# VHH binders against o59646, part 34

Target 1, 363 residues: o59646
Amino acid sequence: MKNPKFTENQKEIEKEEFEFLQKLNFIIKESLELFNTNLKNSMKFINYITLPIIMASIESKSFNPFSEIIEKHIAFILNSKMNSLGYKFLPLGYSSDLTYENDNSIIHIDIKTANLENPSDFKDTVPLGINQSSYPGVLDCKIRGKNIKADCKKIKVYPNIPTTYNNKLTITNALLFIYPDYKEIIDEIREDYIAIRELISINLKDILTPIEGSLEEFLNYKPSNEKKRLEPILDNIVRGYFIHDKLRHEFSENVEKDLEEFEKKIIGIAKKLKEREIKPVAILSISIPNGELAPHYDDEIVSGKSWGSSFRYHYKKSGNSVFKGLDNKASRAVFLHINKEYLPVLKKYFDPITVYELTEKRL
Short names: E, the ipSAE of ESMFold2; O, the ipSAE of OpenDDE; V2, 0.75 times the mean of E and O plus 0.25 times the DockQ between their complexes.

## First folded at step 21 (VHH; framework vhh_nb_b201)

Design r5 (at its last look DockQ between E and O 0.09; V2 from the best seeds 0.00; counts 0 for: pae E 18.1 > 2, placed apart)
Fold by OpenDDE, look of step 21:
Structure r5 (fold): chain B 363 residues (1-363), chain A 119 residues (1-119)
Amino acid sequence: as target 1 above (363 residues)
Amino acid sequence: QVQLQESGGGLVQAGGSLRLSCAASGFTFSRYAMGWYRQAPGKEREFVAIIYSGGDTYYADSVKGRFTISRDNAKNTVYLQMNSLKPEDTAVYYCAAWGFEGSVWTDYWGQGTQVTVSS
């Protein structure tokens, strides 16, 4: 089917998207040095969050323990810059991480993280939340390209945000931070953590003695939708012991010794984490098409991890996705930062790599 | 003068193993990422593996689980252990180094070593 011609309005939308992308890219690029140098204070507290990070990383997936710290840091910096440029912060709730308002647009900026070892999160597509994109996605009956059911029909997914807010254009940008993988560090302590859970489980009766009621009743009580009660209980006990210090000396001497040894390991892991590189391998800025641009980009909207509930923007379907309605055919996705040391690996996934070059101009 | 000299290539039967070495000189080895590329006849040069100065490693999907890259900074040498070799692995293997010389990003390449895997 011949791609429909762009309307003048659609061209204008893309122009606005393009211009904002350039502005945003400039802001981010200009702030890279600041971003890279001011993480030290956050690292002061890494010891306190190491265990929770481990607890959250029970799955054998790639992980970056600094991702949230970095996300918050960049969000803070970006917010400061945006405000200085006259953008008004707009906490819509049902929106991206950052939302701003200017005279003509409502701007959504979503900060995303990916690990280099998990290319599904960055290689060709960027995940879109229903609260982030205004584009109505037409989704195949597939999960990551696999059919779920033989007779299922395509569905249209409508986002929670409109294409316009009171005649202000919705602009959505994703900032994708690609990080090295820290899985090996987490995996180093994973087995020990599992062992600690088991240890606590065996000694649960002693720990829970002060709790009102019978232990059996307590353990068997669960909300109708919960699968297991024991795991959360164990996790709480672990947090109580290691983070809150509330359960010290409530275990037998032998158990206490084991817990102390585990604590030493946790401290060791924290140290290792602090010594690792915290900088992203790359930062990718992506302008997500506004929904008014449908169906020009329909083929670039693909199913997410869950059929009917999520979709992704495929920004590299035919090379790099471009502003199709603009004469310049500029890329919708550009690298703002690349650790050149990782360039060989990045080239495995990206060819070519479109890099944003900083130009001196007033925003 | 920067030099990267590959060795360890040769003829091997499918399922066999080879260990490539790349001896480096002329630059601060420990500050550079080291890696391997390969080029098969009629094909483009492709990424195989890299080991960064910090010790992190990454592999091409085609070699993951079979190849292992390592480095010895004391010897200024990077290695590629290749196990379970396949005919598809036949190529000239190139050693490469990446790093900053001052503010200038620089890459160095070896002359390559032939690896032939027979069926």
Scores: ipSAE 0.000, ipTM 0.216, lowest interface PAE 12.7, mean pLDDT 82
Fold by ESMFold2, look of step 21:
Structure r5 (fold): chain B 363 residues (1-363), chain A 119 residues (1-119)
Amino acid sequence: as target 1 above (363 residues)
Amino acid sequence: QVQLQESGGGLVQAGGSLRLSCAASGFTFSRYAMGWYRQAPGKEREFVAIIYSGGDTYYADSVKGRFTISRDNAKNTVYLQMNSLKPEDTAVYYCAAWGFEGSVWTDYWGQGTQVTVSS
């Protein structure tokens, strides 16, 4: 159907969103060297965190060792820079990662990370929680009966963030960090770790025999699953042995040799993690339309797979999603950083790639 | 008016060689990355090789060691030397350019040239 014209208020909203996007892009672009330096400094300690990362990856199956570090470092840098520019941090910003206030606006920024090998996390869309947008999502719901088609009413899914806070405009942005897959390196050692847990399990008598009581008496309290009760004990022994240097020489000589070989494998994995480039493959900056801009973005902000519990903003190919009410048709989604080694892979998913460029005098 | 014109395609026997050329006009060639993609019938367009304005090159795993990309900035031309050709290399080969147009990352594409490798 034919869309109505942009009102003057809607054009002013898009001007404010565009101007903030430019400021945010400048801040992030100017902060990349600091982020890289801090990340490199953290790698000095990789030997100490590799085993905890391996243990956590078995628990979660999706753990990436660097995603949390990336998100926390960017949040720290943003808080410092935004404050220096007169923005006041608001810690209770309705569960947005970062919320700021100035005289005219309440700003929500959400930091997202994606693995390059999982393109559904970044290709042409960005997932949004109900607390990460002020624009209602459109759910196209249809029901088809036996030999008779039944259509349901189009449903709008309303988000938790209002379009204004009193007279202050809500501005919502996402920062998406795309990084290489590190799971391959972690998976090299996964089977070895499982084998070490079983080795410890078989040899628990060497550790528990000098303790009052017996292993059998301890396990007598198991309600349904012997292995489930034992897992925390095995993990505790692993941490004690490898991190805290406890229980050394309490096992037989051949068991101790196997434990020492696994420790060498941990060190080897840590070295591989340190040597692999852990910088972002790409950084994408996205301005999410304010809800007062409805209906102009209804075809771009839709309900996701969960039928109303989440949204996706389809910024499409970067050149197709623009500030529709502005004459310059500037892109709402722009790249702040591209590691050129990965450009061929990125071009498979983004056509064209729109990159932020500084057009003002350097500060 | 931007133009990318491929040439040098054709029919060749397996194990043979071809050199593709792409003549560029309408933009500042020396500031753009140049590359080649290919598309076999019924398949997605896939990356083959890229050469950046600074001279660095990258290749798809399937062609590494057999294909060589190069550029001549004085002639505004990028080349793809294809050696040890296999029937699996049969495709339409597209020349492409990537660079900034003002504040926007921009790409240009040629019309393609057919490469057919017989057994």
Scores: ipSAE 0.000, ipTM 0.128, lowest interface PAE 18.1, mean pLDDT 76
ESMFold2 (binder alone), look of step 21: mean pLDDT 91; pTM 0.916

Design r6 (at its last look DockQ between E and O 0.01; V2 from the best seeds 0.00; counts 0 for: pae E 23.2 > 2, placed apart)
Fold by OpenDDE, look of step 21:
Structure r6 (fold): chain B 363 residues (1-363), chain A 119 residues (1-119)
Amino acid sequence: as target 1 above (363 residues)
Amino acid sequence: QVQLQESGGGLVQAGGSLRLSCAASGFTFSRYAMGWYRQAPGKEREFVAVIYSGGDTYYADSVKGRFTISRDNAKNTVYLQMNSLKPEDTAVYYCAAWGYEGSVWEDYWGQGTQVTVSS
């Protein structure tokens, strides 16, 4: 089907999107130093959260133990900056990480973190939650590139946010922060952690003796839908011992020595984590098309990880996606920051790399 | 004077292994990413592997699982262990260093070492 011509309204929407992208890009670039320096300062608390991070990173797919910290930090800094510039924060709750209101638009900014080792999160596409984009996605019957069912029909997924809030245009931007992989640090302690869990498991009788009830009853207690009771119990005991210090001296001397040794290792890992620079390899700013621009960008909307519930914006389909209705054909996706040290790796995934150069724009 | 000196190249049969070394001097080695590139005849120079100052490693897809990059900061040397070599791995392999010295971005290149994999 010949892509329909852009209406004047659609052109105006893109103009607004473009303008905001420019503004946001400027804001982010001006704040780059703040992102780096303040994050470093926040790492002073890493010692307190190292073990929980490790525990949460048991799954092999956790490449960046700092993702949550990073996202929160970025959100905070950006929010401060946006507020200082007169943007009114809207705590909508059901939407993106940050939402703002100005005279003409409701602005959604979604912060994404990705790891270089997980290109599916940043290469060519950016994940969109139904709460982040106003674009109705037409989804193929594919999950992660695989067909779910034979003869499955495409479905249209409507997002939770409208294309307009009353008379204000919904603008959505994704900020993608790409970080190095820290998997090796987590992997270093993984085996030890498993060993500690095993050790605790063997000594559960000693630890749980003070607990009211029978040990057997405790271990066999299963909520109606839980498959494994022991694992959560072990994790709780680990937290009780290392984080809360509530289980100190409940173990035999020998076991205690082993636990102390593990604690030293945790401290060591924390140190290693602190010593690593947590700086983005790259920052990518992506203007997500408003739903009123359908079907101009339908082909750039692809299936997400979950059938019928998520979709992705393919910002690099047959090249970089551009503002199709604008004469300038500017890119919807631009790099705001690139660590040149990582340029060879980035070039593996991006060709060409479009970098936004700061033009003196007064917000 | 900055120097990158590659060694360890040569002729090897398919399925064989080679270990390349690159000795660096003239700059603060520990602050630089060290990488390997290769250029086959008639082809463009392509990225092979890099190890960053922080120890992170990345590989080209074509060599992933077969090649391993490592560094010894004490010796100012970067290594490329190449296993399961294929004829398509035949190229001149170049050692490269890049990073910031102060506020200035610098990149350095070796002269290259020939790797030939015979079928």
Scores: ipSAE 0.016, ipTM 0.226, lowest interface PAE 8.0, mean pLDDT 81
Fold by ESMFold2, look of step 21:
Structure r6 (fold): chain B 363 residues (1-363), chain A 119 residues (1-119)
Amino acid sequence: as target 1 above (363 residues)
Amino acid sequence: QVQLQESGGGLVQAGGSLRLSCAASGFTFSRYAMGWYRQAPGKEREFVAVIYSGGDTYYADSVKGRFTISRDNAKNTVYLQMNSLKPEDTAVYYCAAWGYEGSVWEDYWGQGTQVTVSS
């Protein structure tokens, strides 16, 4: 019934995991002012990138327009800071956004973003791929909607990351960035963009005359397994017109008027994006238990409903998940930043909230 | 009023040949890509072959070297010569036309013709 006592090796593993979490927390917390300054400077360019953001949004209605930019910038910060602390970047790291090593450890860090309006992505849990953990998952006892009562501990789902490599301990962390919802801002203009593509499409003859043959022959000439060639051509014309100031006044006056009105809408969306601020609502740092710590975290690292194609780490489940083998019972999940404007809503999802604070120490 | 009318389907023994024809009307045939798709029972419709208005042809890997698509713009007709037929070629074969009429994407489909290859 009771989990076995922690072995001395397991306690040492947790000590190393906790020590690294503290280093990671320090790096990110120290870098927050630079991160915010660089985001502020990037807002100078929002008018230039708003149309590309709108164009990228057309494929999906679930959207954070800044997630890739945030991940890229965090990777830059980590690479520069980790090297100064004696960690070397491993560009061939599998299964992780960022991989580093020193003499004793191989570090895996995954960067995740979540929408504040979708609490299942961040509240008391973090989703993991089978390639983002070294801890074996416990299978879900439910099969095809039938409720089967069984001992789910008999079968484990084994992840892709080993617990050690070349006598070095594998340490796995997640950085979770929670953002306000941007979907309503982007959805406001998505349909207008689709309409502009159609407007350009029906007026292609104003600007595109094939050297030989008709426009219809040109559009139909090459596609093999594609149903149409038109969408890439329309996207190119949109970029040429709005970003590069090409093709201006080549359409009829009525078409030019509609394009100018859309341009004003782009500027309006850029203002809304700038006013929303692209700063995170909260940043969490999460230490994911190493697989050698089994079975001590079996209740907290579980497979998804599809037989282990994904995992969840429930970092706040009963008793607030902690480094269970350490005397200090430190939390494995720590807030590095909260935006005070959102504290009331954060308190709905998290209570208590543990916030890391920099400590100055002089020797 | 667009119409695509397939003909030439039927029963053939494995290793045999058939020639499918598709007569087109109601659109400017010479400006459209013309092609053939097929659908076996319980499967999704799959691409077989296409011939573009400029004469370039493309084939699904499963029929390359055995099937030949051609067109006769004077007769508004596209053909599919099917050689070395296999039981796996058994399907309803659909004639299709694709193109832009002005700025509007148009795709036209025939009623289909049954091809059955007995083993």
Scores: ipSAE 0.000, ipTM 0.139, lowest interface PAE 23.2, mean pLDDT 78
ESMFold2 (binder alone), look of step 21: mean pLDDT 89; pTM 0.893

## First folded at step 22 (VHH; framework vhh_nb_b201)

Design aa1 (at its last read DockQ between E and O 0.43; V2 from the best seeds 0.00; counts 0 for: pae O 3.2 > 2)
Fold by OpenDDE, look of step 22:
Structure aa1 (fold): chain B 363 residues (1-363), chain A 119 residues (1-119)
Amino acid sequence: as target 1 above (363 residues)
Amino acid sequence: QVQLQESGGGLVQAGGSLRLSCAASGFTFSRYAMGWYRQAPGKEREFVAVIYSGGDTYYAKSVKGRFTISRDNAKNTVYLQMNSLKPEDTAVYYCAAWGYEGSVWTDYWGQGTQVTVSS
């Protein structure tokens, strides 16, 4: 379908989107030092952070141990800076991570984190939740492996956020933080953690004394739609022992020795994490097209794996343009930060990426 | 070739005023945010003011109420009116531009102009 020429109104919308992109660029660049300083402050407590991270990631294949910390720091900084720019914080329920208001617009900022070794979050496409776009996604009406096609021309995947709030324009940005992979560090201790849980499980009789019934029956109880009672009890005991320094006298001497050894390992892992680069490899800001710009991005913003739950913004390698504007020239994406050491890896995924060559070209 | 040329700097007494100008060329001026930074001896470069492509402005806390940034798109020039100057304002002032040209987001910097405020 010959994409209709964009209207003057659409041009104005894009202009506002790009203006905000400029603002966001400024905010993040100005705040990098502060961000780093704040992050270092959190890392002073890495020994207390490590165990909960390990516990949370035991079943996860990919976990960024610093993702939550980083997100919170960024949120704090953004709130402060956005306020300074005359925006008011305005939570609107099922919206992006951060929402702000000024006289003419409602701003949505979604903070995303990705690992270099898990490129599914940034390779070729950027995933968007239904709260992270005002642009209706095109449905894939094909059934994979079957010659069944539905006519979905009239139906799209509609997001939770509108294109406008009354007379205020919706502006949506994704802020993507790309981090190194810490999987090897977490994997190093995972088996030990499992072993410790098993050890504690075997020795629960030392901690729990049933009043009525059997301990086994108590632990094996499984409420409907819940895990066995054993699992949360084990996690609780782990927290009590290693975080709160409780329950040390509840175990036999031999078990205590093993727990102490594991504690040393946790400290070791914490040290390794601290010594690793905890700064983002890259920070990418993406202006997500407002839904009023439809159908110009119909080929780029499509539904996710299932109807009604997610989108993917495809940045097609068409020529020299990635995340193209309405004129097919300007990019909606800006690298705000790049660690040059990772440039080859980044190029693999984002080429041709408008690499913010901070070339301080000393004119 | 992209050029940013600052002018208007000099020596002024405390409480005085200066107006800096930055003439830009080599890029689509109206699509860029224009700003001013300053660097004092022994200090890091710090943000002073910015005017976005849409005309919105933002100021550092230290200069808010005293400095005014403006732009003339017809002349491809950005201005910084500096009033009630203080010795602490002494620095090299740099003009900066950031935005997109074609498919590439870029930032440009001027060579700087010296501002000295005497007690």
Scores: ipSAE 0.212, ipTM 0.635, lowest interface PAE 2.1, mean pLDDT 83
Fold by ESMFold2, last read:
Structure aa1 (fold): chain B 363 residues (1-363), chain A 119 residues (1-119)
Amino acid sequence: as target 1 above (363 residues)
Amino acid sequence: QVQLQESGGGLVQAGGSLRLSCAASGFTFSRYAMGWYRQAPGKEREFVAVIYSGGDTYYAKSVKGRFTISRDNAKNTVYLQMNSLKPEDTAVYYCAAWGYEGSVWTDYWGQGTQVTVSS
């Protein structure tokens, strides 16, 4: 008998976790229209951020141009609603950005975004950092694909968040936003942008005159950040030309023709981004077990990709990811919203019981 | 078959009191948040009060201090005690439940009960 019964304290912890999940779900679901309105208002300004989005795309393989906007709007909603319920914002370090307290508990809410094309970030699981849980994760000390391993059953991945703060119960939650991949829209123009950078680079002598030393040596110098000086100079000239209307007529007319054509392509991409709108594919609300509930969730909270410094919570609709100490058998992960356009794709990723619910229940 | 049946509505004089009840069936009552919304003619449905599974409550600003929500899990019933009633409280009051049996957040609604507050 290796799995002890739930103590009365552990049952009380789960009652508090379940009630908070209920409060959070109610707040978010009742705020979805405001969230959608706020996102639409942000899209009115897409023309002003399309070039920065394109510029950022060449440095990142996994790219959601709107993740920060999504997080800001959710934070705004939660700060308003939580404050009205008597939870005050509690700015801490080494904790979730959305941390609140009342007389009995300290609430940690982590907002996560996941790309629909990367199911390992959302399918039956959620990745967690050491500042996002109080439950130690089971550590597996093996190198995949190699016969190299250690016996590490005596240790776990230990998070920074304690199970209580000054006798206030730690409650940890994640809000997981699944979004579509915008790669096909950005890929349409990425190569054109790279070509424009090269065009500016070979004509840079028209606008930079070295005082001492060669221009090539100046531009190829790498300060401490591993980037040649050329790269930030090109970024700056692109912003100056296309955002601020500077440096016009400093290049030859042939060069300016190519820059003008690219400017028209930026406008076209902005239109495509605006038409797509910023809408999540799905929103999941997840109650992450408190560390005092050990060992009851050891099979579900395990080492992540960076074992020793991260972990993963395997939520699932099945009975192995419920409030195990409560009679109600409630799931710890709950869908709050789906975009019906994506229902066929969501059905592909989730188990038959979840698929039935997504098909038959309104959201 | 989920059912939410309101009762206790009617006509009451301003400053008076009224107690609404909502009997629930067809779902695991103790798992659900229970609450009340109201809708006056020509207006959008508005939140009134909610009581969560553990007993915590939350009220709209317009009714806080005057209305009290409570629940009896043994009877699968939620109540709304309405005191110091005003003519602007006149509306159809809807019982509602929010929660989930599987993993999808769901709401259920009653048919409503008329509350009319006269001057």
Scores: ipSAE 0.711, ipTM 0.909, lowest interface PAE 1.1, mean pLDDT 84
ESMFold2, look of step 22: ipSAE 0.685; ipTM 0.903
ESMFold2 (binder alone), look of step 22: mean pLDDT 89; pTM 0.897
ESMFold2, fold request of step 25: ipSAE 0.690, 0.630, 0.700; ipTM 0.902, 0.884, 0.905
ESMFold2 (binder alone), fold request of step 25: mean pLDDT 89, 89, 89; pTM 0.898, 0.899, 0.894
OpenDDE, fold request of step 25: ipSAE 0.016, 0.019, 0.020; ipTM 0.312, 0.392, 0.392
ESMFold2, last read: ipSAE 0.644, 0.621; ipTM 0.884, 0.873
ESMFold2 (binder alone), last read: mean pLDDT 89, 89, 89; pTM 0.900, 0.897, 0.898
OpenDDE, last read: ipSAE 0.037, 0.033, 0.062; ipTM 0.476, 0.479, 0.526

